VHH binders against F-actin-capping protein subunit alpha. Designs and how they scored, part 2

Target 1, 308 residues: F-actin-capping protein subunit alpha, of Arabidopsis thaliana (Mouse-ear cress) (o82631)
Amino acid sequence: MADEEDELLETELSYDQKKEIAKWFFLNAPAGEINYVAKDLKAVLSDEEVYNEAAMEAFPVYNKTHMICLEMPSGAGDVIVSSYSEINENEYLDPRTAQVAIVDHVKQICTKVRPANDEELPSLYIEEYRYALDAEIQRYVSESYPKGMSAVNCVKGKDNEGPGSDFELVVIITAMRLSPQNFCNGSWRSVWNIDFQDESQVLDIKGKLQVGAHYFEEGNVELDAKKDFQDSTIFQSADDCAIAIANIIRHHETEYLASLEVAYSKLPDNTFKDLRRKLPVTRTLFPWQNTLQFSLTREVEKELGLGK

## First folded at step 15 (VHH)

Design o4 (from n5 with Y109R)
Fold by OpenDDE, fold request of step 16:
Structure o4 (fold): chain B 308 residues (1-308), chain A 124 residues (1-124)
Amino acid sequence: as target 1 above (308 residues)
Amino acid sequence: ELQLVESGGGLVQAGGSLTVSCAASGFTFSSYAMGWSRQAPGKERELVATITSGGSTYYADTVKGRFTISRDNAKNTLYLQMNSLKPEDTAMYYCAASSPLWRIIEKGREYDYWGQGTQVTVSG
């Protein structure tokens, strides 16, 4: 009775499957590490077309999600790539300088800069509030987040010429640090939506905070901490609103970080080991390898079934 | 602009005492962990003492029981009281600040900002 060794026909992954896997790796790359993933994928994927398509689809999403900062040409400053600053798929507004950055997402560079059109900018009335808030937020960020960046965008009511209608500003704060000497990369992202309600004369403030860390000294460990906040204050002058909002943001972010510090200080080293990165397809726990440097190549090969 | 300015260094005899200070500006002092490091000629920089935003203190074994780190948040000033000084304590003393975010992520391994230092010389 010849035990028909069911030759598990290693079914070759289809084009679409490969693309989806590649996209997953791109999208789930730790902050600041997508290019490392790209390198590994390119090496593993024998199909340039699959790679290119996956990159084209994933990089824009990744860039906006991670709110990457790009330097604009000719010393024009920096722009944060986000859905809140997006004019279109390749153009992003820097409201502070009233410029629009043209972005190559795959290369993660600003290729060109142009002045913003009047239609792309908020009204003078809105700009007063935006500007005031931006100033306070910049100060806060400089005092709180080394090498942090911020932007304040109007996402609703940009054409309001005066009181009588609601408008919404969004504060974005981002900070990233690569620390290879410590075998870790980290990121901070906060998004604060401020709804200026004219009728009620109240500001509704909602915050989403995220702390990310990737540790790769003894393995592949990712920390992802998120917290949402809600607060409110009274609708006042532009300057007073700016101060109030900044104080609210400062308060919540400071408290959150303090809480995290306490939480992490209590975590035994073993707990970090349990925070293993999940594999994209099999949802299996990533094995800890005794290697000082985590190679994504092996993981990619495994997921793509290319591992001998 | 963030600044850390050390002061109070000088020449002191062995067994003597000295207090160095660090004036901080340009950041939210009360939220940061602060520390002192020192570097002797030809040696690597070493951490001497750290004080957290909450007031917890940590000391290197070499200075434990002799040095005291403290902070005055109202004055944005960090202090290091050094007692029973030894010639081995001769070094440039640097003030350092660590932001809450990166302290968490990097597990307190690095400081974000450094002062220019103040020289402490202990004569045997």
Scores: ipSAE 0.754, ipTM 0.874, lowest interface PAE 0.6, mean pLDDT 89
Fold by OpenDDE, fold request of step 16:
Structure o4 (fold): chain B 308 residues (1-308), chain A 124 residues (1-124)
Amino acid sequence: as target 1 above (308 residues)
Amino acid sequence: ELQLVESGGGLVQAGGSLTVSCAASGFTFSSYAMGWSRQAPGKERELVATITSGGSTYYADTVKGRFTISRDNAKNTLYLQMNSLKPEDTAMYYCAASSPLWRIIEKGREYDYWGQGTQVTVSG
């Protein structure tokens, strides 16, 4: 087993270089592990300014990309942080409850919630479709993804007051589980864009699915599986559309997961070793280590040229 | 809400047979892998049997050849037929379900949902 040794950089890195490296580590943190990375970076960078800037820039991107779920204060529910729910850099719409969450990205908390303005909400016409779809998707998610979360956002045509124009809804489904006892963290993300086409009376449905897993028992191994789907159905009533869309989503996601199970069940153990992450600066593969606990400290030090 | 409700437990003599059942609701039963675990007094919980969504079965060595796990997807029910029971089989038997996603990611190491259990007592 060739111990791939990473070479240490002997040259001092600039402020910008350090920041970019830090950002890279934040952005490439496995789902649910960005705070572990943060801890390691904070300990190693020895530059609070670099750390803070990197965090401020990276966390919003990370949070939206990973569609993290945050609990809103006072039992107001949960909100998924995503580009599809984004009002601005720190405010995210929960269309289900018609509330806007104010988010501290670096802390990954909802600090405040406010009612959504009328202009931030879809029209009654659109809301009918959104609401119906949301109900079906919630049911599906509850039945399929333990502790999964979902949201349905209108991304186009939210002001349509009736038939005659197209509109687009986006279904977001997210699930995450940290299993340190199994040396594994995992995530599911699916995004379904539904284009309601009035003229053609067709729904164009596009799905992007992603399964992520980080295994750290023997090293730093990541599973990253993605699949895109396209489907269509007829434009019907809000309820009928909701049912049809949910069934389409269920079908494709179920099949995809089934296919993954088959694919990965047949993989030998050594195949997982090929799923190693590359380091950002040295571009070397993450070395396998005989430790039961994963840490990026050493790698961060090496990348920053701060090693022993 | 997801529920797993075990039934069929009871007292049986050594060498006897018993079938326990698990009624499932609140999730897509047919897509889940199902299993039975048991916990004897003073012992850790142990996996007894698993049946995949595809119908493949796995058994602990201690019960292999004596126990049979099966499922009826139409009834959302899991079964464990226990034959040639021994006093060592005395335990609380728990029904468990594992979702497709996490089964893949966790390589079948964990179940997502558990029932409250049904007591099986085998007298010597």
Scores: ipSAE 0.771, ipTM 0.880, lowest interface PAE 0.6, mean pLDDT 89
Fold by OpenDDE, look of step 15:
Structure o4 (fold): chain B 308 residues (1-308), chain A 124 residues (1-124)
Amino acid sequence: as target 1 above (308 residues)
Amino acid sequence: ELQLVESGGGLVQAGGSLTVSCAASGFTFSSYAMGWSRQAPGKERELVATITSGGSTYYADTVKGRFTISRDNAKNTLYLQMNSLKPEDTAMYYCAASSPLWRIIEKGREYDYWGQGTQVTVSG
């Protein structure tokens, strides 16, 4: 009785399949951990072409999504990489300093900095509002988020030279804490779109908040909490608008954090397992196996069918 | 810049009482959890008391019933009332602050900011 050794024909993944899997891992890397994923992927894929292509495609998306902060050369300051600051695929505006950062996404570095062109900057009229708001937001962030960063970008109506037309400013706030000694990495991201409506003399304010945490002491647990907000206020002077907007942001973010604290304080330590219960997380959490030590390599190998 | 400045330390006899204070600036005090830690010579720093932004309090077993942590948000000041002091309470007392965000993420394990400390010495 010839034991038909079912040669499980390990169907070798195609180039495209490998690439997509690699991209997936990059895009789903926890905040601040994409380089760890990169290292593991590089080791496992053993295909430089696939790796490079996947990285080139995924890193820009990841960097913008996570709103990473990069230091500009020669002490020119920091720039937040985001879709709201994007001039093109590799250039990002720092409106505060009126500089443009040239970014290598895969290396996650600012390679060069140049002055912004006049066409890349908002009009003087818009700049008054932007500047005022930026000042208030900086103050707020400094008081609320240790090592937090913020930027205020004009995303619509930047060429408006005076009243009579709508314009939109976006406030982005990012804070990250890497605490490997505590086996925890955390991130805060908030985006506030402020639509200045001239006709109605109303500011329409929309906020998106995201709190992320990756715990990897006794396994891989990822927290991903998101919430959307809407509010409005009256269109006033630049300074008054700035104050009003900042207060609205402060209010909503503070309340949200308080609510989260209450929610998590009630969770028994054993419920870390239940922390897998995504607050309405639309994204499927990578099933991180309950292994004592987060091994991305094993997971990648498994997904790539390379497991021995 | 966030600052925590402790005061009120000194020499006290065993069985005595002392109140230490911490003046906070540069952050939204009312939103932060505040705490006191202490470090005795040759010993590790230990948490003594914590008060949340909501006013909940936690005490180390060694000081429970003797120490009281409180806060005045209007004055941006944290207090630690210490009663029935013992020689074992001799330590540098540090004021600490924890941001709401990191409390959530780190489950309150670490404080974000520390003061320079105030020395409390209890003589037997």
Scores: ipSAE 0.308, ipTM 0.662, lowest interface PAE 1.5, mean pLDDT 86
Fold by ESMFold2, fold request of step 16:
Structure o4 (fold): chain B 308 residues (1-308), chain A 124 residues (1-124)
Amino acid sequence: as target 1 above (308 residues)
Amino acid sequence: ELQLVESGGGLVQAGGSLTVSCAASGFTFSSYAMGWSRQAPGKERELVATITSGGSTYYADTVKGRFTISRDNAKNTLYLQMNSLKPEDTAMYYCAASSPLWRIIEKGREYDYWGQGTQVTVSG
């Protein structure tokens, strides 16, 4: 919305202009860095109400987009905040525990939980498939993504009582790491839509993954890579479907990571010590995706005139 | 449960040989890069040897020519064969693993998993 030329021609910003600029910074924060953006904006903005309105509008969108994980009270585990788990603005279903997490988006905490009601849960028929898949995905994630998280939600056909109609499950896999001591932060997000088709007796499987990295050692580079997948398998029992789906997901994600490692291995790979402070000349990890994004820090300085 | 468990440490005479091993479970061993580090009493941890998922090896100058790192993907096991041992090799030896995702993102700067170590003591 805001144009660099338009902002350079103005000496003072209106309330609404300041709010939209602040929202832009929140929504473009790298994975895991929205609270650093918040601290910087508080330090620069003189109007607390501008800040509060921008945060209240941006954090819910950011949290769902990044599928953040929040710890539920009393050791009940984590809930993933996503559009797939959304009951309403501040309530998110955890189907694994049949609980609904009440979320404060701006504080990024789960303040309390309540039991899900029957209308919020899938039928026993659908739950058989969801549960079996959830177990296989948890196993895969524990093996492949250090501190990774996953969820399986039903997004269509949750009230089906048996064969005869289509239903859809969504698998979410996330991993996040903030490494300021290594001057980088990174994330993995994958979403797999599994369409269980009754007439054809086929599962249509579509995956979307996103790898994010923010490097800030001797400059600021933000990388974002996306990859789409398509596959299918035969509609079988809940257990057999779960195994087949998990194998398909593992195959595609493993192959993609192997392809990324090949691109990365063109850097000196004969010592971890040599790589700790060395950046690629191009700072590009994915040559087939020539994407460069501006650093949040540089954008905050530029847009807000910090240090001017 | 995800684990790296070292074994095979012990007391050896200077000039002797010893093999330490690291049994891995709970992760996709064949896709991980692996390594050995050591820490002598009162000293900082230092890298000893690494081996990529593809089998390429690297050694610290202090051990090159004396130590051999290897992996057996069928057994999910990492090995360090140590020959011509010196008193200076006395240390706790740690196994480490680096996942494909974070190795790529962090440019090989960190290991994701560490074992609890096995003690190697060289006398004489």
Scores: ipSAE 0.530, ipTM 0.760, lowest interface PAE 1.9, mean pLDDT 82

Design o4 (from n5 with Y109R)
Fold by ESMFold2, fold request of step 16:
Structure o4 (fold): chain B 308 residues (1-308), chain A 124 residues (1-124)
Amino acid sequence: as target 1 above (308 residues)
Amino acid sequence: ELQLVESGGGLVQAGGSLTVSCAASGFTFSSYAMGWSRQAPGKERELVATITSGGSTYYADTVKGRFTISRDNAKNTLYLQMNSLKPEDTAMYYCAASSPLWRIIEKGREYDYWGQGTQVTVSG
């Protein structure tokens, strides 16, 4: 059926319809798989301009949504592509090294690095908090997520010179693994917003956690689990805040993983052999305990209108 | 810094016993599933025994009844007690650890970390 769907795209659809369908497939590629999707789409689409336009529009969104990690030239380390590090569409701040990565989104490479301008960096006051938190998060990630990556960015109040105004830091944690020998690919993404409130002397902490899995032994099943958390702590020194925030993050993430392990143990091992194609894209939040059987082919055809 | 350091290997006579251990650091030991694998010269690495975070164990058929895996979460240490050793047990023995996230997603089929190994040699 995939061949039939691809052939319909080729023979019956307008330029705009082909582009929107191609973008849909790019944007719904599982973590780490967009280049497989790109290869297939390029083979199916006759019009190279449709492909190029779809890729140009989709890759920047995909890369930021998945918070991809790109190696910077000359051993400068890695940068995480995200909306929180974005200076403009093709430039991303790495606050650890005070460098800006210049990114080719479609090729998924960092082509150049330049020093960040002073205006692109936080004040020394904010940097004290950002740096301390980054150190604690790196330690936590190294303990909990094999090959995991993290970043801490200031997203509000970066120019504060001292106490008196609010500021906001964002913690990003990512991990991804492709395991073709087990017919699965998986990902972890968490984003923690920490709002440092001067008047109340409280930190408001909001977490958004997401686990993705793509199982492809005898069919294609995508699972997407999301969870939000809220917490708070007192506004202290940079070092004490960093420790408290990291402990809160560790607590919630380990609790969530424990709950997923219980829920996942209830899924039948043969469920993925009975499913074809991924779950509906408009329903990205699925209860783990209720995701047992699904017809992905019918849902994709319905969403794209290809069965009409 | 994550580390798995095996010790206790050595030369032993056939029919003898040996305990190897693995000291772990740099991760939340009690949350990880742990295991032992071995690799004889010229052979592929094979699973010997595993133990879940909850204490459930698995053994390869070739070692059942002779080997016992255990863990001490307070000391972050994994053990393999090997009894009734045979020349066929001669191998480099590796400690392995599987994180909670990837244990869930990969159904426990891959390990995230490996030690450098300890040699066990069984003569005669």
Scores: ipSAE 0.488, ipTM 0.706, lowest interface PAE 2.0, mean pLDDT 83
Fold by ESMFold2, fold request of step 16:
Structure o4 (fold): chain B 308 residues (1-308), chain A 124 residues (1-124)
Amino acid sequence: as target 1 above (308 residues)
Amino acid sequence: ELQLVESGGGLVQAGGSLTVSCAASGFTFSSYAMGWSRQAPGKERELVATITSGGSTYYADTVKGRFTISRDNAKNTLYLQMNSLKPEDTAMYYCAASSPLWRIIEKGREYDYWGQGTQVTVSG
């Protein structure tokens, strides 16, 4: 009967409800795995327009919060996509090269670069501090995070032409590794805000550290560990500030990782898994993509009211 | 830049002893987990022993009780003392290092950096 079918259709989720649920799945994708979520959503959504709108809204947010790294054309290096480097929705500053990357968020590529204009760059006074800090952070990251990436951005006071006003720099450190052979994907993100205070002659340093891991050998297990830090040091020359800031960052990050390792060492089987060498067929039979797809497909179908 | 340089290999009689060492530079040695792996001709690389930054050790079953891994953080040097050597211990021995982050996340299953190796040959 028409009335019974109309009542059933009236309980179906609206276009906007489906879009918001799809966005939720995108935004909760583990680091490095948003494209696997995209594949699952394409497979279960009947409305391609819902998928496209959800992706266009979710990918920019996902990319900035995960601070993804995109290779710039012609060997210019990488840009980190973040709210701290954002010029506008699709343009991100690389202060190290004074270039602006033009980004396609859904494809997760840098399509073009342009030179930054002068108003997009900090003053020469601020640049002396930014440059010195960037050099020390690059050294620290090269020693501590294999294939890690870093950036130093000015987020307040970029037009200061000398002493007399506060300014703020942000240090970003990121590393990500997909290890399907070990059924594990992991990520590190740290953000350090450094407030250079002119009146007090003190640097206020705040750090937010985050470690993510996704284990998928026998089911899906996610780790999301976060830690905040507060510290300070004296306002000195650009070179001396850079050294002091980098030492503070190194200290806190190494202490955090040491504490995390102690917590992990209390887990069963950690020591006995160090020599684990799965046969290739075993890793092929339980790929992280298949396990993730299976779990996400069932959850997406449940949330969207599709299938039984 | 980052370097791991092995030394101390050579020819040793079965039942004998040998110590190989690995000089490290370009990273914070005291914070890294270190290990030794070996590869015999025609075989895949095999993890032999590991040592954490805190000094905890782990050994492959094939070398337990015969090999001892140690580290000297003041000299940035890793050691492998090999006793009661057997012909099947003949291999190229590689030094390896794992950063704190990935050691934790990957449960020590992989290493980030490798040396060029030192040959150990056990005869007769």
Scores: ipSAE 0.561, ipTM 0.760, lowest interface PAE 1.7, mean pLDDT 83

## First folded at step 17 (VHH; from o4 with K107Q)

Design j1
Fold by ESMFold2, look of step 18:
Structure j1 (fold): chain B 308 residues (1-308), chain A 124 residues (1-124)
Amino acid sequence: as target 1 above (308 residues)
Amino acid sequence: ELQLVESGGGLVQAGGSLTVSCAASGFTFSSYAMGWSRQAPGKERELVATITSGGSTYYADTVKGRFTISRDNAKNTLYLQMNSLKPEDTAMYYCAASSPLWRIIEQGREYDYWGQGTQVTVSG
């Protein structure tokens, strides 16, 4: 009998149906693993054009959602790809260096950089706050997330020339580790929106934290843990705001990680071993292929079951 | 910027005692799990003892009952008290640190940072 891969390839689907299925697999790739999914999709798709169009549509979304870090040429440091740094689909501002990174999303590389234009940068007034916060966040990240990356972007009010109007900064923190020798990959992403409210003289702070882990020793086990936070502080000088914001972020992220560690400690010693043994495995570093094949079959059946 | 600096190594006679220390800077010491590993000449590096941020300890079977790991969060210092030393304890002793995030995700299988080491030699 035909195996699962051959059965799926023999199914008659329209060009658009194949494209949407491929995009689903790209967008659901674990953090840091989209290129492994891409390799597997090439192996099961017959139409190169379907693959290319799906990749071109999915990679920009994936890259921004996961806030991937790309090395800029000539030792200019790294840029974080996000909706908060986006100038256009292929250009991303690094506010720390005032450089704009030109990105090839499908290749996941920064091909070149250019200096930012004055209109792409915040006013000197806003930059005072952004710069002070960036310094405090860099210190926090260096202490708390080995090889972690951060950025502070202005997302509202960048042209304010002084007090009198609201503005908004966003803090992005990301860390990723691929540990093939331990058959696990992990990621951290946090986004903190800070709304500087002029009338009330209050900072409204909202955080979204996300921890991802993919364990693939003799199986596939995924963690995707998310947590939202709300906090506030008073509107002060740029330096005092930066210190207060960083302390709030440190407090909430530290407390969340402590709670996650407690949850992990309550797992039975053999829980991950049992779960990994229950899934098909190839004894390879990334047994993603078996998972994709099961998912594709179910997605095709769901599409065909669409009633009028 | 981040540093782990070991000290207190030296030559001791079999049956003797020695304390090694590790001074830490550049990270939030109280939130990190800390540990000691050792490497004898021609051997692989081996975990000796671990202490969590909350103070829970773990020891390798080869040192259990003889070695004590401790930490002083106010001084950002990790200690290893070694008693009843044997010639096979001769090694370079390394301080190590594991961040909260990766300690959880990797289940303590890796350390993020390592010191330069301090030599302990047991004659006998």
Scores: ipSAE 0.604, ipTM 0.791, lowest interface PAE 1.3, mean pLDDT 83
Fold by OpenDDE, look of step 17:
Structure j1 (fold): chain B 308 residues (1-308), chain A 124 residues (1-124)
Amino acid sequence: as target 1 above (308 residues)
Amino acid sequence: ELQLVESGGGLVQAGGSLTVSCAASGFTFSSYAMGWSRQAPGKERELVATITSGGSTYYADTVKGRFTISRDNAKNTLYLQMNSLKPEDTAMYYCAASSPLWRIIEQGREYDYWGQGTQVTVSG
């Protein structure tokens, strides 16, 4: 009985399917590893057009989502690429220095910098609050997140010239630990929306925190933890608000970090195995066995059906 | 409680060899990446060598070809064999451990846990 090896005619993926898969790999690349993914995709994809399109579409989203930090030319400082700092698809505001970075997303570089226009900056009234908050947050981040960066952006009410109207500031914090020599990368990202409510004289504070870890020695294990926070404080002077907000952020983030440490410091082997990354098309778990050296290339080839 | 205890440091002549050890306790040793860092007086701490949980090794350029990092999971012990020692290798050598899971290190170091160190002095 000739075992009819059903040559499952691996139906060649369509252009669109390849593109979508490529995009998925880009978008789901661990923090700091998108260029590794890019390299592997480029190597295994037989279609440069597909690769380029996928990259052009995915990198901007990835960069903003991961809040990558880019160095501005001529020592102008660093800018965080995020939806909260975005002026347009390629321009991002650094409110601290009042400069706008022109970004090549695919290359992940700031190519140029220009002064911000008056219209792109908050009013003096808002700037007082923003500046105060930024100072406190910088202090907090420097103490709590080695190599961390932060920015405070005004996202609503930037034209308010004085009291009487609501405005919103967003605190963004990003920190990464890249340790490729240990086959481990991690990231901390937090976004805090602060709604300054003039009528109620209350600050409504909403936080979103994301912690990522990728361990890729002899396997592919990814941790993605998210937590939402809500808090409030009284609308006070700019300095007092800054202190209060920073303390609230510090409190919540510190507690959460502590909880994570407890939860993951002694992960059972079984739990660790459950953190294996799933493949997008087959929805199969990446094997966590000693016999298979982890290779993104292999994963990509398998997912795209290119590895024979 | 996680503990790292270094031993084996001492005075060695230039060109000599020395092996330092680190005894680990209080955690699943086999699951952690381990490493050695050193700090000379007035200098910043620098990574010397790392060995992952899977046994992959990394060396600083300054010690590559001279030093060998190894681990014995059964004994929960990390080793650093140092050959062809130079006066420039004089430093406090620290054993370090890193969890396979990322966490923010408050002190900005690459490792999660550190030992107290063992002094290595190379006399010219």
Scores: ipSAE 0.026, ipTM 0.386, lowest interface PAE 3.6, mean pLDDT 84

